VH-VL binders against UPF0246 protein Cphy_1568. Designs and how they scored, part 7

Target 1, 255 residues: UPF0246 protein Cphy_1568, of Lachnoclostridium phytofermentans (a9kqm9)
Amino acid sequence: MRIIISPAKKMVENIEALPVCGEPSFIDQTNQLLTYLKSLSYEEAKEIWNCNDQLATMNFERIASMNLKTKLTPAILSYQGIQYQYMAPEVLEKDQLEYIQEHLYILSGFYGILKPLDGVTAYRLEMQAKVNLSDKKDLYEFWGSLLYNKLREETDFILNLASKEYSKCIERYVTEDVRLVTCVFGERKGEKVIEKGTYAKMARGEMVRYMAEHKISTMSEVKKFDRLDFSYDENLSNETKLVFLKGESNVRDRK

## First folded at step 1 (VH-VL)

Design t2 (framework fv_telazorlimab)
Fold by ESMFold2-Fast, scan of step 1:
Structure t2 (fold): chain C 255 residues (1-255), chain A 120 residues (1-120), chain B 106 residues (1-106)
Amino acid sequence: as target 1 above (255 residues)
Amino acid sequence: QVTLKESGPALVKPTQTLTLTCSFSGFSLSTYGVGVGWIRQPPGKALEWIAHIYWDDDKYYNTALKTRLTISKDTSKNQVVLTMTNMDPVDTATYYCARDLYGDYYFDYWGQGTLVTVSS
Amino acid sequence: EIVLTQSPATLSLSPGERATLSCRASQSVSYMHWYQQKPGQAPRPWIYDASNRATGIPARFSGSGSGTDYTLTISSLEPEDFAVYYCQQRSDWPLTFGQGTKVEIK
């Protein structure tokens, strides 16, 4: 089994609490993207990043001086935000860190796909970015089937904890011989399940930690996730979608 | 280049429903990462975040007001609509809409605000 | 919800003096945003992610802090700096603002 998860827009550097233990698998493609980004005017780059002038200026300067091979930070410590806060990778025990290094992949518009301890530089480039590079109109075309093929070499069971923006680069290539199972973290509102972004990000991070703490390898074990007031709902779930509802009591508490 | 403007009634009677529209230009809610939120400020009081909507139709509501609030978008018109039911005099405030970018949660452009008075 | 407490509520100072505004969170937050508001106007983005100045904000403004304690500093007050400043956390929903610190002429 392999787990895929989204990156974050915010990144930090110079965090050395964990070692860098590898190079990104598609560093050559990343170098092509870096060369492309360095060729853009400020206005062109700002349009791609879709951010305010302060963030655009910071990232423009970052790209201009970026070196992919020195002063690297482990990916899992570089991405910041609620998802990574709840994952809390910096306090994982050695065997839990070994678990996520074996099972977890972080999707990235810039790096494609990352193991937790792969060395990265801080960047801003989301998967939906509209690039014009190598006759490709966007990053989905640029990465193509490379990310899916990388996962297929290692597993026929992929647990999706990534947002739709990122999981699309995998979902579009799935064949009948591969099981892609998506976790949905939402709340029931009448006939619908509403997935609120902040709670979903918290739950995705917490799920990774939960899986590492329990050395989970099967779907039956994933279904037992009960943190952050979420519980598995069999009636709303199916073979490719596991629904966890917030605020639903377990059997004991429903009385 | 980026502008937002609130519109709606200046006066609302107690128990009525308030509908506010945020009209904007210089960006689209079809664009990745773009969101619009509503913030209110009673006269002489602090800012209070009310509701948010993102490009992917993901919605967030202030927990204290959740049962009274609905936020929606019309991407083709560049509009976000906030509806608040059962208005009370304590809801008298200037209502602002503002843009943020997902992951930043920082309001980088604001409308000028519209004062809504709740009185009989 | 995360409660933000700003202190002091009012800061009475003269032009040229240093202003230090505090924002304390009820639990640890990753970053803090700041807004300036003048009477009759919408809030203006001022500082984002604890320490970054928004476009056009003078160098006399600086932000710092981490965890639960954040500070906005004005090294030497100018007449246009007298305003209310609000902090805002981005770590959890609902998004919350502090009650504001009013910087007024002594």
Scores: ipSAE 0.000, ipTM 0.394, lowest interface PAE 16.7, mean pLDDT 87

Design t3 (framework fv_telazorlimab)
Fold by ESMFold2-Fast, scan of step 1:
Structure t3 (fold): chain C 255 residues (1-255), chain A 121 residues (1-121), chain B 106 residues (1-106)
Amino acid sequence: as target 1 above (255 residues)
Amino acid sequence: QVTLKESGPALVKPTQTLTLTCSFSGFSLSTSGVGVGWIRQPPGKALEWIAHIYWNDDKYYNTALKTRLTISKDTSKNQVVLTMTNMDPVDTATYYCAHDSGYDLEYFDYWGQGTLVTVSS
Amino acid sequence: EIVLTQSPATLSLSPGERATLSCRASQSVDYMHWYQQKPGQAPRPWIYDASNRATGIPARFSGSGSGTDYTLTISSLEPEDFAVYYCQQRSNYPLTFGQGTKVEIK
């Protein structure tokens, strides 16, 4: 099994609590994107980053001086945000860290796909960013089937804990001989399930930690996730979609 | 140039529902990563965040107020609407809407002027 | 909810003096922002992501900190700097603000 998750927009550097162990698989494609970003004017780059002037200035200067091979931080410690807070990779025990290094992949607009301990530099480039790179219209077209092909070489079972923006890179290429199962963390609203971004991010991070703590390898074990007041709902789930509802009673009716 | 302006009633009676509209220009809520938040400030007190909505219709609410709040957007009209039910005198505050240019990254970089809502009989 | 505690509640200083404002979070945060507010006005973005000055903010203002401890420093107070300053975290929902530090003329 392999697990895929989203990156985060904020990144930090020079975190050495965990060692860098490996180079990103598609560093050559990353170098093409870096060359492209370095070629942009400030206004063109700002449009891609979709942010205010101060943050754009910081990133513009960062890209201008970026070296993909020096001052690297392990990916899992570089990405900041609610998902990574709940995952809490810094406090994982050795065997739990080995679990995520073997099973977890972080999707990235800039790096494509990353192991937790791959060495990265801080960047800003979301998967849905509108780039104009040669004959490619966006990053989905740039990466193509490359990320899916890497996962397919390693597994027939992919657990999706990534947002739609990122999972689209994988979903569009899935064939019938590969099982792609998506976890939905939502709340019941009448007959509908509403997935709220903050709770979903918290749950995705917590699920990775939960899986590492329990050395999970099967869907039946994933269905036992019960943290953050979420519980699995069999009636709303199917073979490719596992629905976890927040706030539902997890106590069965007492006879 | 980014501008936001709040509109709604200045006076609300206890138990009534408050509806506030944020009208904006200079950006679109169809743009990836963009969001709008609501913040309130009772007279002489601190700022309190109350609700947020993003380009992809993701919605977040203040935990203490969640059961009373609804936030929605009309992308074609460049508007965000906040509804708060069962108003009480303690809800008297200046209500601001503010632009947030990033999902879980940016700060509130542009603010409306604020609209004072007084709750009294 | 993440609680932000600002200290001191009030700073009474004269123009030309240095001001140091503290914001302490109940748990480690990813993002800390600062806003300035003057009476009768909307808050203005001042410092974002701990240390970055917002557009038009003078160099005498600087921000620093990480984890749970953050500081806003004004190296030499000007008359227009007397205002209330609020910190705000953006790590977990609900988003929270500190109670404010009022910088007032002595």
Scores: ipSAE 0.005, ipTM 0.443, lowest interface PAE 11.5, mean pLDDT 87

Design t4 (framework fv_telazorlimab)
Fold by ESMFold2-Fast, scan of step 1:
Order: sequence, then structure tokens, then C-alpha cells
Structure t4 (fold): chain C 255 residues (1-255), chain A 121 residues (1-121), chain B 106 residues (1-106)
Amino acid sequence: as target 1 above (255 residues)
Amino acid sequence: QVTLKESGPALVKPTQTLTLTCSFSGFSLTTSGVGVGWIRQPPGKALEWIAHIDWDDDKYYNTALKTRLTISKDTSKNQVVLTMTNMDPVDTATYYCARGRYSYGKYFDYWGQGTLVTVSS
Amino acid sequence: EIVLTQSPATLSLSPGERATLSCRASQSVSYMHWYQQKPGQAPRPWIYDASKRATGIPARFSGSGSGTDYTLTISSLEPEDFAVYYCQQYSNWPYTFGQGTKVEIK
């Protein structure tokens, strides 16, 4: 089994709590993207990043001087945000780190796909970014089936803990002989299940840590996730979607 | 040497807007992994986190207070500004600004001295 | 919101004694930090990431715990250690603090 998870927009450099152990699989494609980004004007780059002037200036300067092979940070420690706070990779035990290094892949607009301890440079490039490179109009076209093909070589069971923006690069290529199972973390609203972004990010990170703590390898074990007041709901789940509902195990009033 | 210092009015009338400035030195809010947060403490009570702004301009607000809060930064002046609308006597507190570090375990490692804001008619 | 409950609220001890302070989270947290505060002063970072001592903090202070239960231990109290200690979780937004444990002279 392999687990896919989203990156984060925020990245830090020079975190040495864990060692770099490996290089990104598609570093040649990353180098193509870096060359492309270096060729852009500030205005063109800012349009692609879709961010404010302060972020754009920081990233423009970062790209101008970027070297993909030096001063690297382990991917799992570089991405920051609520999802990675809940995952808490820097406090994982040795055997839990070995578990995520074997099972977890982080999707990336810039690197394509990363193991937790692959060495990375800080960047900004979301999967939905509109690029114009090699007759490709966006990063989904640029990466094509490469990321799915890498996963398929290693497993026929992919647990999706990534957001839709990132899981799309895998979903469209899945064949019937591969199980892609998506975890949904939401709240019941009548007949609907609503995912709130913040809670979903928390739960995705917590699920990775939960799986590492319990050395999970089967669907039956994934269904036992009970952190953050979430519990598995058999009736709303199916063969490709596992639904975890918040608050169903505890009835509380907010008056 | 890292220093932070809060400045703003000592007295605010009910319904007015409070504006506090955090002036800092010894680091830059252009450095990845660094942010500045605001924490308050009513007299004799516990600490309450209010808002945080990161090096990449991402902003976080206390959910109970978020409709009243705005946080912004001026990296050229090394300042972070917090604005809180519709002040009420229960908002009387010492307000601290503090540096948040992701590269140092995601905690507030340097704090300002605090500024007491009293809300009364 | 994650609620942090510290116990005891007040711990009355003499210099040389061992102090054990607890912080319990209403749900599992990834990061727990401790701050020391003396009257009229800003809080000081003390222990971060459950067990790491901040810069300049004496070896008599140690932190431990995971999940929902965290502990701050002072092996042998010195006069300067009498203060209020606050736990804080930074892993879940909004970031929350405990109500504090006051360590005071018996």
C-alpha cells in the first residue's frame, strides 16, 4: 500500500532534525520547471503563483538563485501548515519514520512526487498553476501519467489523503486493477457530508501519524481511525471512499 | 539579539478600535519559518492567543475574535500591526507580541514586554 | 478548540523538593510547549516540543509526554523557580494555553 498526501504552500529551509535520505525521482522534470520559472518576468511569475507582492518577491528571488542540489531540507520537514503540524514528523520514532518513508508520498507541483526524506529546496508552485512549457498548458499536462506510473509500479492499493487539486493528477489514470481509496473527513448535514478545509487538513495529517504508530497496511485497519472526534461510517462509505464523520461519537451542544 | 516591543494606547473607550504595533529587531519577516503572533492576558487570568502572521503573509485568527481582527506586516519597517474593532471592557488585558519559529519547534521563543490596554468609559 | 487543563492549580513546596506539573489536552496534540511567567513579566519559553529545553534553561527542568498527557518536572526546586507555568499547544489552530500552575513557597 502507498499513501498520497498534499504538500503545503508554506516551506521552510535548513531544518536538520531529520536527515536527507534520497533525491526526488523526477529531478530532471523539476529542472525543466526551474529553467522555465527562471525565464519568466516578475509579472509573469506572479501571475502563475497567484499571490500577493510580498510572496511573489520572495519567491522570485528564491527562484533566481535556486540550486536543486545544495542546502536541502527533508521534504516532510520543509512543508509547513496545519496538515504537517498534526502529522508532527519531527517527533516520530525511528520505526514510525521508516514506515512513512516506505509508504508515504507527497505530491508536488514542482517535484511531482516525493518521499518524506527526499531533499528539497523551498519553492512555490501549486499543481493547478497555469504554465506554458513544452506545449503543456498546466502542470496536470506537464506531469501527465508520470506520477501515477511511479505509484503503480510499487502498489495496486493507493490510499488518498490528498486534496482534490493534487489527487486529480492520479485519479484520471487509475485502471480497474488498482484500488484508489479516498478518505473523506467531514460533518453530516442532513443527507450530505461537508468537508471543512481546516478539519480535513488536520485529519489527513493525523491519519498519517496514526498509520505510522499502528503500522497499518490494510483497509480494515484504516477504518479504525478515531482521532480528532472522527469515526468511520460504514453506510456513507464504499469501495473507493471511506467517510469519517466528526462528532458522531459525542453529542455536544454549542449554545 | 532579538527584541520585540509593543506600542499603542493605554486607554480605549468602549466601541473604539484598538491599534497595536509590534516593532522588532534582530530578525526579518522575510526569513522562512519565522512569524509574529499576538497573545493577551487579562489581569489575573490565563494567556489567550489572538492572531499570527507568517513570513509568507499567511494570517491566522482566534476563531472567537476573528470578525474583529486584522493583522498585517511591514517588512521594510520590521513591524507587525494588530487592529481590533468594537472594544469592550472584557478586552482589558496586557497585550504581547512574540516571535514564532517553525525551525525551532513551532513555539514563541522571544516575547515583548507587553502593553496594558484598559477599556473603560 | 483544544482545551488544556493543568493540575494542580497551585503547588506549595519548599526549596529542594521535586515538582511535577501536569497538562492534559481535550484531544491528542502533536506539539506541547511550556512557559514560565513571574509577576509583572512576560512569559519565557521554557520547554518546547514536549521535552526540549529552551536556551539557558537549567538541567533540573525536564518535560515528557505525548498524545493528551504532558508533564513538566523540576527535580529540585531553586528559589528562582517559584513562578506560574503555562502549557501551550501550537499544533492546532487556534493555538491554546492552559490556565497555569502556580508553584509557590510553602
Scores: ipSAE 0.000, ipTM 0.439, lowest interface PAE 14.8, mean pLDDT 86

Design t5 (framework fv_telazorlimab)
Fold by ESMFold2-Fast, scan of step 1:
Structure t5 (fold): chain C 255 residues (1-255), chain A 123 residues (1-123), chain B 106 residues (1-106)
Amino acid sequence: as target 1 above (255 residues)
Amino acid sequence: QVTLKESGPALVKPTQTLTLTCSFSGFSLSTSGVGVGWIRQPPGKALEWIAHIYWDDDKYYNTALKTRLTISKDTSKNQVVLTMTNMDPVDTATYYCAHGPDYYDSSEAFDIWGQGTLVTVSS
Amino acid sequence: EIVLTQSPATLSLSPGERATLSCRASQSVSYMHWYQQKPGQAPRPWIYDASNRATGIPARFSGSGSGTDYTLTISSLEPEDFAVYYCQQRSNWPPTFGQGTKVEIK
């Protein structure tokens, strides 16, 4: 099994709580993107990043001086945000860290795909960014099947905890030989399930930590996730989608 | 560059429905992660968040006001509309729309605000 | 919801003096932002994510804190710094604001 998750827009550098253990698999492609980003004006870069001036200025300065091979931070400690807050990678025990290093991949517009301890520099580049590079209209075309092929080499079972923006780069290449299963974290509203963005991000991060704590390797074990008041719903789930509902108490049905 | 401007009635009678429109430029609600929120401020009082809408039509409401609020967007017109039912004199406030925070990044603040529109509720 | 309490409500100081503004959360928060508001104007982002100055904000402003206790410090007040400052958390929905600290001329 391999787990895929989304990155975060905010990144920090020079966190040495954990060692860097490896280089990103597609560093050569990343270098092509870095050359492209360095060629952009401030206004062009800001449009791609679609963020406030504070974050845009910080990232523009980072790109100008960026070296992909020095001052590296482990990917899992660099990404910041509510998903990574709930995952809490900095407090994982040694065996839990070994679990995520073996099973977890972080998708990235800039790096393509990352193991938790791969050395990275701070960047901003979402998968849906408007790039125009080497006859490639967007990052989906730029990365093509590279990311899927790397996962396929290692597993036939992929658990998707990434947002649709990122999972699209994998989904389009899945064949009958590979099982791609997506976790949905929502709440019932009439006949629909609504994923509230903040709660979904919390649950995705918490699920990674939950899986590491319990050394989960099977679908049956994933279905037992019960944190943040979420519980698995058999009737809304199927072979490719596991639905967890928030606030659906089963106290009445327990005995 | 990036601007937001609120529009709507300056005077509303008790029990009526308020409709406010936020018109913006310099960004699009078709862009992943982008959101627009509404914040109000009664005269001489603190800021109170009302509602938020994201690019994917995901919506959030102030719990105390939830039954009275509807937020919607028209991406093609670059507009976000807030509707608040059953207006009361205590709802008198300056209403602001603001860009942000980003859906994927908890570290972002409401970075660009409209000028605000004063809504007075009286008979 | 997370309640933010700012203290003092009013801080009366002279230009050149140091101002220290506190914001306390009812629960631990990960992200705290500060806004400056002058009469008749919209709030302006000032410090984001506890300690990062927004673009164009003078170096005399600094933010610090973690968990439930956050501070905004102005090392030496200038005339243009007299305003109301609001803290705001966005660690979880809903985002909430403090009641404000008014920094006024003594």
Scores: ipSAE 0.000, ipTM 0.434, lowest interface PAE 14.1, mean pLDDT 86

Design t6 (framework fv_telazorlimab)
Fold by ESMFold2-Fast, scan of step 1:
Structure t6 (fold): chain C 255 residues (1-255), chain A 124 residues (1-124), chain B 106 residues (1-106)
Amino acid sequence: as target 1 above (255 residues)
Amino acid sequence: QVTLKESGPALVKPTQTLTLTCSFSGFSLSTSGMSVGWIRQPPGKALEWIAHIDWDDDKYYNTALKTRLTISKDTSKNQVVLTMTNMDPVDTATYYCARDTYYYDSSGPDFDYWGQGTLVTVSS
Amino acid sequence: EIVLTQSPATLSLSPGERATLSCRASSSVSYMHWYQQKPGQAPRPWIYDASNRATGIPARFSGSGSGTDYTLTISSLEPEDFAVYYCQQRTNWPLTFGQGTKVEIK
């Protein structure tokens, strides 16, 4: 089993609570993207980032001085946000850290795919960025099947805890001999299940920590997730989707 | 309860810029999983997807039309705006806006609610 | 860009007959949807994710397929079923539609 999860837009550097252990698998592709980003004018780069002047200036300066081999932070500690707050990687025990290092991959527009302890530099480049690099029109075309092929070499069972914008780079290449199972963390509104961004991000982070604490390796074990007032719903779930509903009782008879 | 309605000019001259507004109710683009797309259909021809905007302000464009298109949203007004530059008679079509969701897929289809469509004629 | 080819372009049948509509993708897709459109109306979602009927769609409609080949079947045509049907894929950006199959009265 491998687990995929989204990165975050906010990143920090110089966090030393955990060691850097390894280099990103596709550092050569990252170097191509860095060369491209360094070639852009301020206005071109700002258009790609679609952000205000303050944030654009900060990122433009960051890219200009970026060196992929120095001042590295472990990926899992660099990404900041509610998903990573609930994952709380800095408080994982040694065996739990070993679990996520073996099973967890973080998807990235800039790095492609990362293990938790791979050394990274802070960047801003979401998977949906519209790049004009060679004959590639966006990052989905740039990365192509590379990320899926790397996962396929290691497993035939991928648990998806990533948002749709990131999971798309894997979903499009899945063949009949590989199981891609997506966890949905939602609330019921009539017949629909809605994933509220904040709660979904909390749950995805919490699920990673839950899996590490219990050394989970099977779908049956994933279904036992019961944190943050979520409970597995068998009727809404199927072989490729595990639905967890917030604020609902378990399907089991209650007496 | 979900409704979408397109508004904009019925007639546009060649080389002018078209601006269309989608006004909606019954959902918000501040809610994760919500998005709005634009689809057009020339008279008697097939549907063509144009552009898409998500709750997270992610934007997607038809590759052939990309240089001419801008999509934006005003979450507080429940509106999505599409701008298309350098209009040509071949762009004559009924333009639809439609809600697209990243809900659990078993709960319903993509483009589950559509506006009535607005016919835009490009003529000299 | 994934190209969707629908066949036949036109299917002329009588009420009570079985209709089979094909949609072939230029590369493998994971998410294929079908829409029904009547003259002067917006398209209506009909089948989603290959085989699931949208709310209110009669049981005589069924969808099947995987990879590059998908079909929409109407087991016994009713008068209200005569319309144009479009397939649509969501696996890759840009989103693409087929050219449509028109089901018309013979």
Scores: ipSAE 0.000, ipTM 0.427, lowest interface PAE 12.4, mean pLDDT 86

Design t7 (framework fv_telazorlimab)
Fold by ESMFold2-Fast, scan of step 1:
Structure t7 (fold): chain C 255 residues (1-255), chain A 121 residues (1-121), chain B 106 residues (1-106)
Amino acid sequence: as target 1 above (255 residues)
Amino acid sequence: QVTLKESGPALVKPTQTLTLTCSFSGFSLSTRGVGVGWIRQPPGKALEWIAHIYWDDDKYYNTALKTRLTISKDTSKNQVVLTMTNMDPVDTATYYCARPYQLLYGHFDYWGQGTLVTVSS
Amino acid sequence: EIVLTQSPATLSLSPGERATLSCRASQSVSYMHWYQQKPGQAPRPWIYDASNRATGIPARFSGSGSGTDYTLTISSLEPEDFAVYYCQQYSNWPLTFGQGTKVEIK
C-alpha cells in the first residue's frame, strides 16, 4: 500500500529538524515548469498564483532566483497548514518517520509527486492553476499518467487522503487491477454527509500520523481510525470509499 | 565507487596523542545527510563505536571516551580527522572509518580496510 | 547506554544446517542492524533495520524482531557464511554493538 496526500499553498525553507533524504523523481519536468514561470510577466504570474500583491512580489522574486538543487528543505516540513499541523511530522519517532517515508507520497503541481524527505524549494503552483504551457492545456495534461505510473510500479493499493484537486491526476488512470480507496471525513446533516474542509484537512493529517503510530498496512486497520471524534460508518462506505463521520455516537460498538 | 581509507601511525607510546585521517572518495560531506564515523576493534574483541561527524559539522562521541576525543572534517579534501589523547595499551586496536547510510537508517554501508594502532612501552 | 547481548557466543554447525542468532537490547531499540566479519577483514553491512538485506546479501539470510529482541537466521549454511556476526543499535547515542556470535565449522 501507498498513501497520497495534498500539498499546501504556504511553504517555508531552511527547516533542519529532519534530514533531506532524496531528490524529486520528476525534477526534469519541474525544471520545465520553472523555465515557464520565469518567462512570465509579473501580471501573468500574479494571475497564475491568484494572490495579493505582497505574496505575488515575494513569489516572483523567488522564482527569478530559484535553484532546484541547493539549500533544500524536506517536503514534509516545508508544507504548512492545518493538515501538516495535525500530522506533526517534526515530532514523529524514527520508526514512524520510516513508515511515512516508505508509504506516503505528497502530490504537487510543481514537483508532481514527492516522498516526505525529498528536498524541495518553496514554490506556489496549485494543480488547478491556469497555466498555458507549450502544447498542454493545464497541469493535469502536463503531468499526464506519469504520477500514476510511478505509484503503479510500487503498489496495487492506493489509499487516497488527497483533495479532489490533487487526486484527479491519479484517478483518471486507475485500472481494475489497482485499488484506489478514498477516505471521506464528514458530518451528517439530515440525509446528507457534508465534508467540512477544515475538519477534513485535520483528519487527513491525523490519519497519516495514526497510520504511522500503528504501522497500518490493511484496509481493516484503516477502518479503526477513531480520532478527532470521527468513527467509521459501514453503511455509507464501500470498497472504494471509506466514510468517517464526526460527532456520531456509536455506543453499540464502544465498550 | 565509494572508498574510505584510514591513515596514521602504527605505533604510539603511552600518554601520547593519536591522530588518524580518513580519506574518502565517491561521496561528499557537503551533501545533506552524509556523515563519517569511527569504529575500533581490539584484537580478538568486539566492535566499539568511537565518534561521528555529519555534513553540518554535528558531532557525536562515545561517552566513555568523550574527554579524549576530537573529530573534525575538511570537506574540500574529502577527509575526516580523529584525535585521541592520553593513549594507553588498552587502546591498541584496529581503527576503521565508515559511512553511515542516510540519517534515517544509519547503518555503516561502506568501511575502510582498517589501520592497526599498537600502544606499547 | 544501550547494552546489546548476543547469544549464543559460538555456534558450531555443518554446511546445510540452519543457524539462529539472537540479539537482546537492554531497552527498546528503533533500528537494529547486523554485520558480518571474517578474520582479517572489515565488517560488512548485512541486514539493516531488523529485516532488510543489504545489497548483494543472499536470500538465505533473514532478520526479524522489534523492541528488545532481534534474530538473524541463516536457513541453510554455505561454506562462505562461517564468520562472526555483530548486531548494532541505531536508537540512542552512544551507538553500541553486541559482543558478536561466531558461526564456525563443526
Scores: ipSAE 0.000, ipTM 0.392, lowest interface PAE 19.7, mean pLDDT 87

Design t8 (framework fv_telazorlimab)
Fold by ESMFold2-Fast, scan of step 1:
Structure t8 (fold): chain C 255 residues (1-255), chain A 125 residues (1-125), chain B 106 residues (1-106)
Amino acid sequence: as target 1 above (255 residues)
Amino acid sequence: QVTLKESGPALVKPTQTLTLTCSFSGFSLSTSGVGVGWIRQPPGKALEWIAHIYWDDDKYYNTALKTRLTISKDTSKNQVVLTMTNMDPVDTATYYCARELYDSSGDYYYGMDVWGQGTLVTVSS
Amino acid sequence: EIVLTQSPATLSLSPGERATLSCRASQSISYMHWYQQKPGQAPRPWIYDASNRATGIPARFSGSGSGTDYTLTISSLEPEDFAVYYCQQRSNWPITFGQGTKVEIK
């Protein structure tokens, strides 16, 4: 089993809390993207980043001076946000960190795919960014099947904890002999299940930590996730989709 | 109340380019998890999916038709536009646009839940 | 592409009878949806994700199935149920539809 998860827009640099252990697999492709980003005008870059002037100025200056091999931070500590707050990688014990280093991959518009302890520099580039690089119109075309092929070499069972923006770079290439199972964290509204972004991000981070704490390797174990008031719903789930509903605690008859 | 409505020419000559517009109300294509697709149906035949566009501007095309197709959106006008080049009599069909919802986890759970009435496009000299 | 085969092509029944419509996929799929279409009208969403009734669809309609084998059942046909029913897979691109099953009055 491998687990895929989304990155975050906000990144920090802190090389001291955990050691960097590895280089991103597609650093050559990242270097192509860095060369491209350095070639953009401020206005072009700001449009790609879709952010205010303060953030655009900061990122424009970062890109101008960026070196992919110096001042590196482990990926899992660099990404900031509600998903990573609930994952709480800084409080993982050694054996739990070893679990996520073996099983977890972080998807990235800039790096493609990352192990938790791969060394990264702070960047801003979401997978949906509309780049014009060689003959590629966007990052989905740029990365193509590279990220899927990397995962396929290691497993035929991928647990998807990434958002649609990121998971579709994998989904497009899945064949019938590979099992891609997506976790849905939602609330029931009438006959529909609605996934609220904030709660979904919380649950995805919490699930990674839950899996590390319990050394989970099977689908049946994943279905036992019960944190943040989520509970597995068998009727809404199937072989490729595990639905966890918030607030509908299965009446746990404790008899 | 969600509605979609197709508009475009009723008659197209062979080799010309067809442009169809889907105008909608009651939802926005800036909303996460929302997409709009085009489906056609030749007289007396089955439904054939043509193309899809999503809130994040992600685009998908029927592989047999992809070299002839362009799909785009104008979020401010609540419109999706389909362009098909080099029209042939075999492309005569009723063309529908439809909304597809899928949630942020990537599920295509709900199918195409609201359809336009369709517009008949006849290709003849 | 995933091929969907619907059977029978035509189902001739009387009001009050039970109708069973089959849709078989050339490979295992994630989501199967059903649409009802009447002459001169757009397809109407009917059943989504194999077994869920769309808004306003009567309880006499039920869907079931998983993997490659899916069924749409009408427990007791009403006059308004005579129509063509299409299945649609949502697993791999491109999206594909079955050829349709026509439910017609005997």
Scores: ipSAE 0.005, ipTM 0.420, lowest interface PAE 11.5, mean pLDDT 86

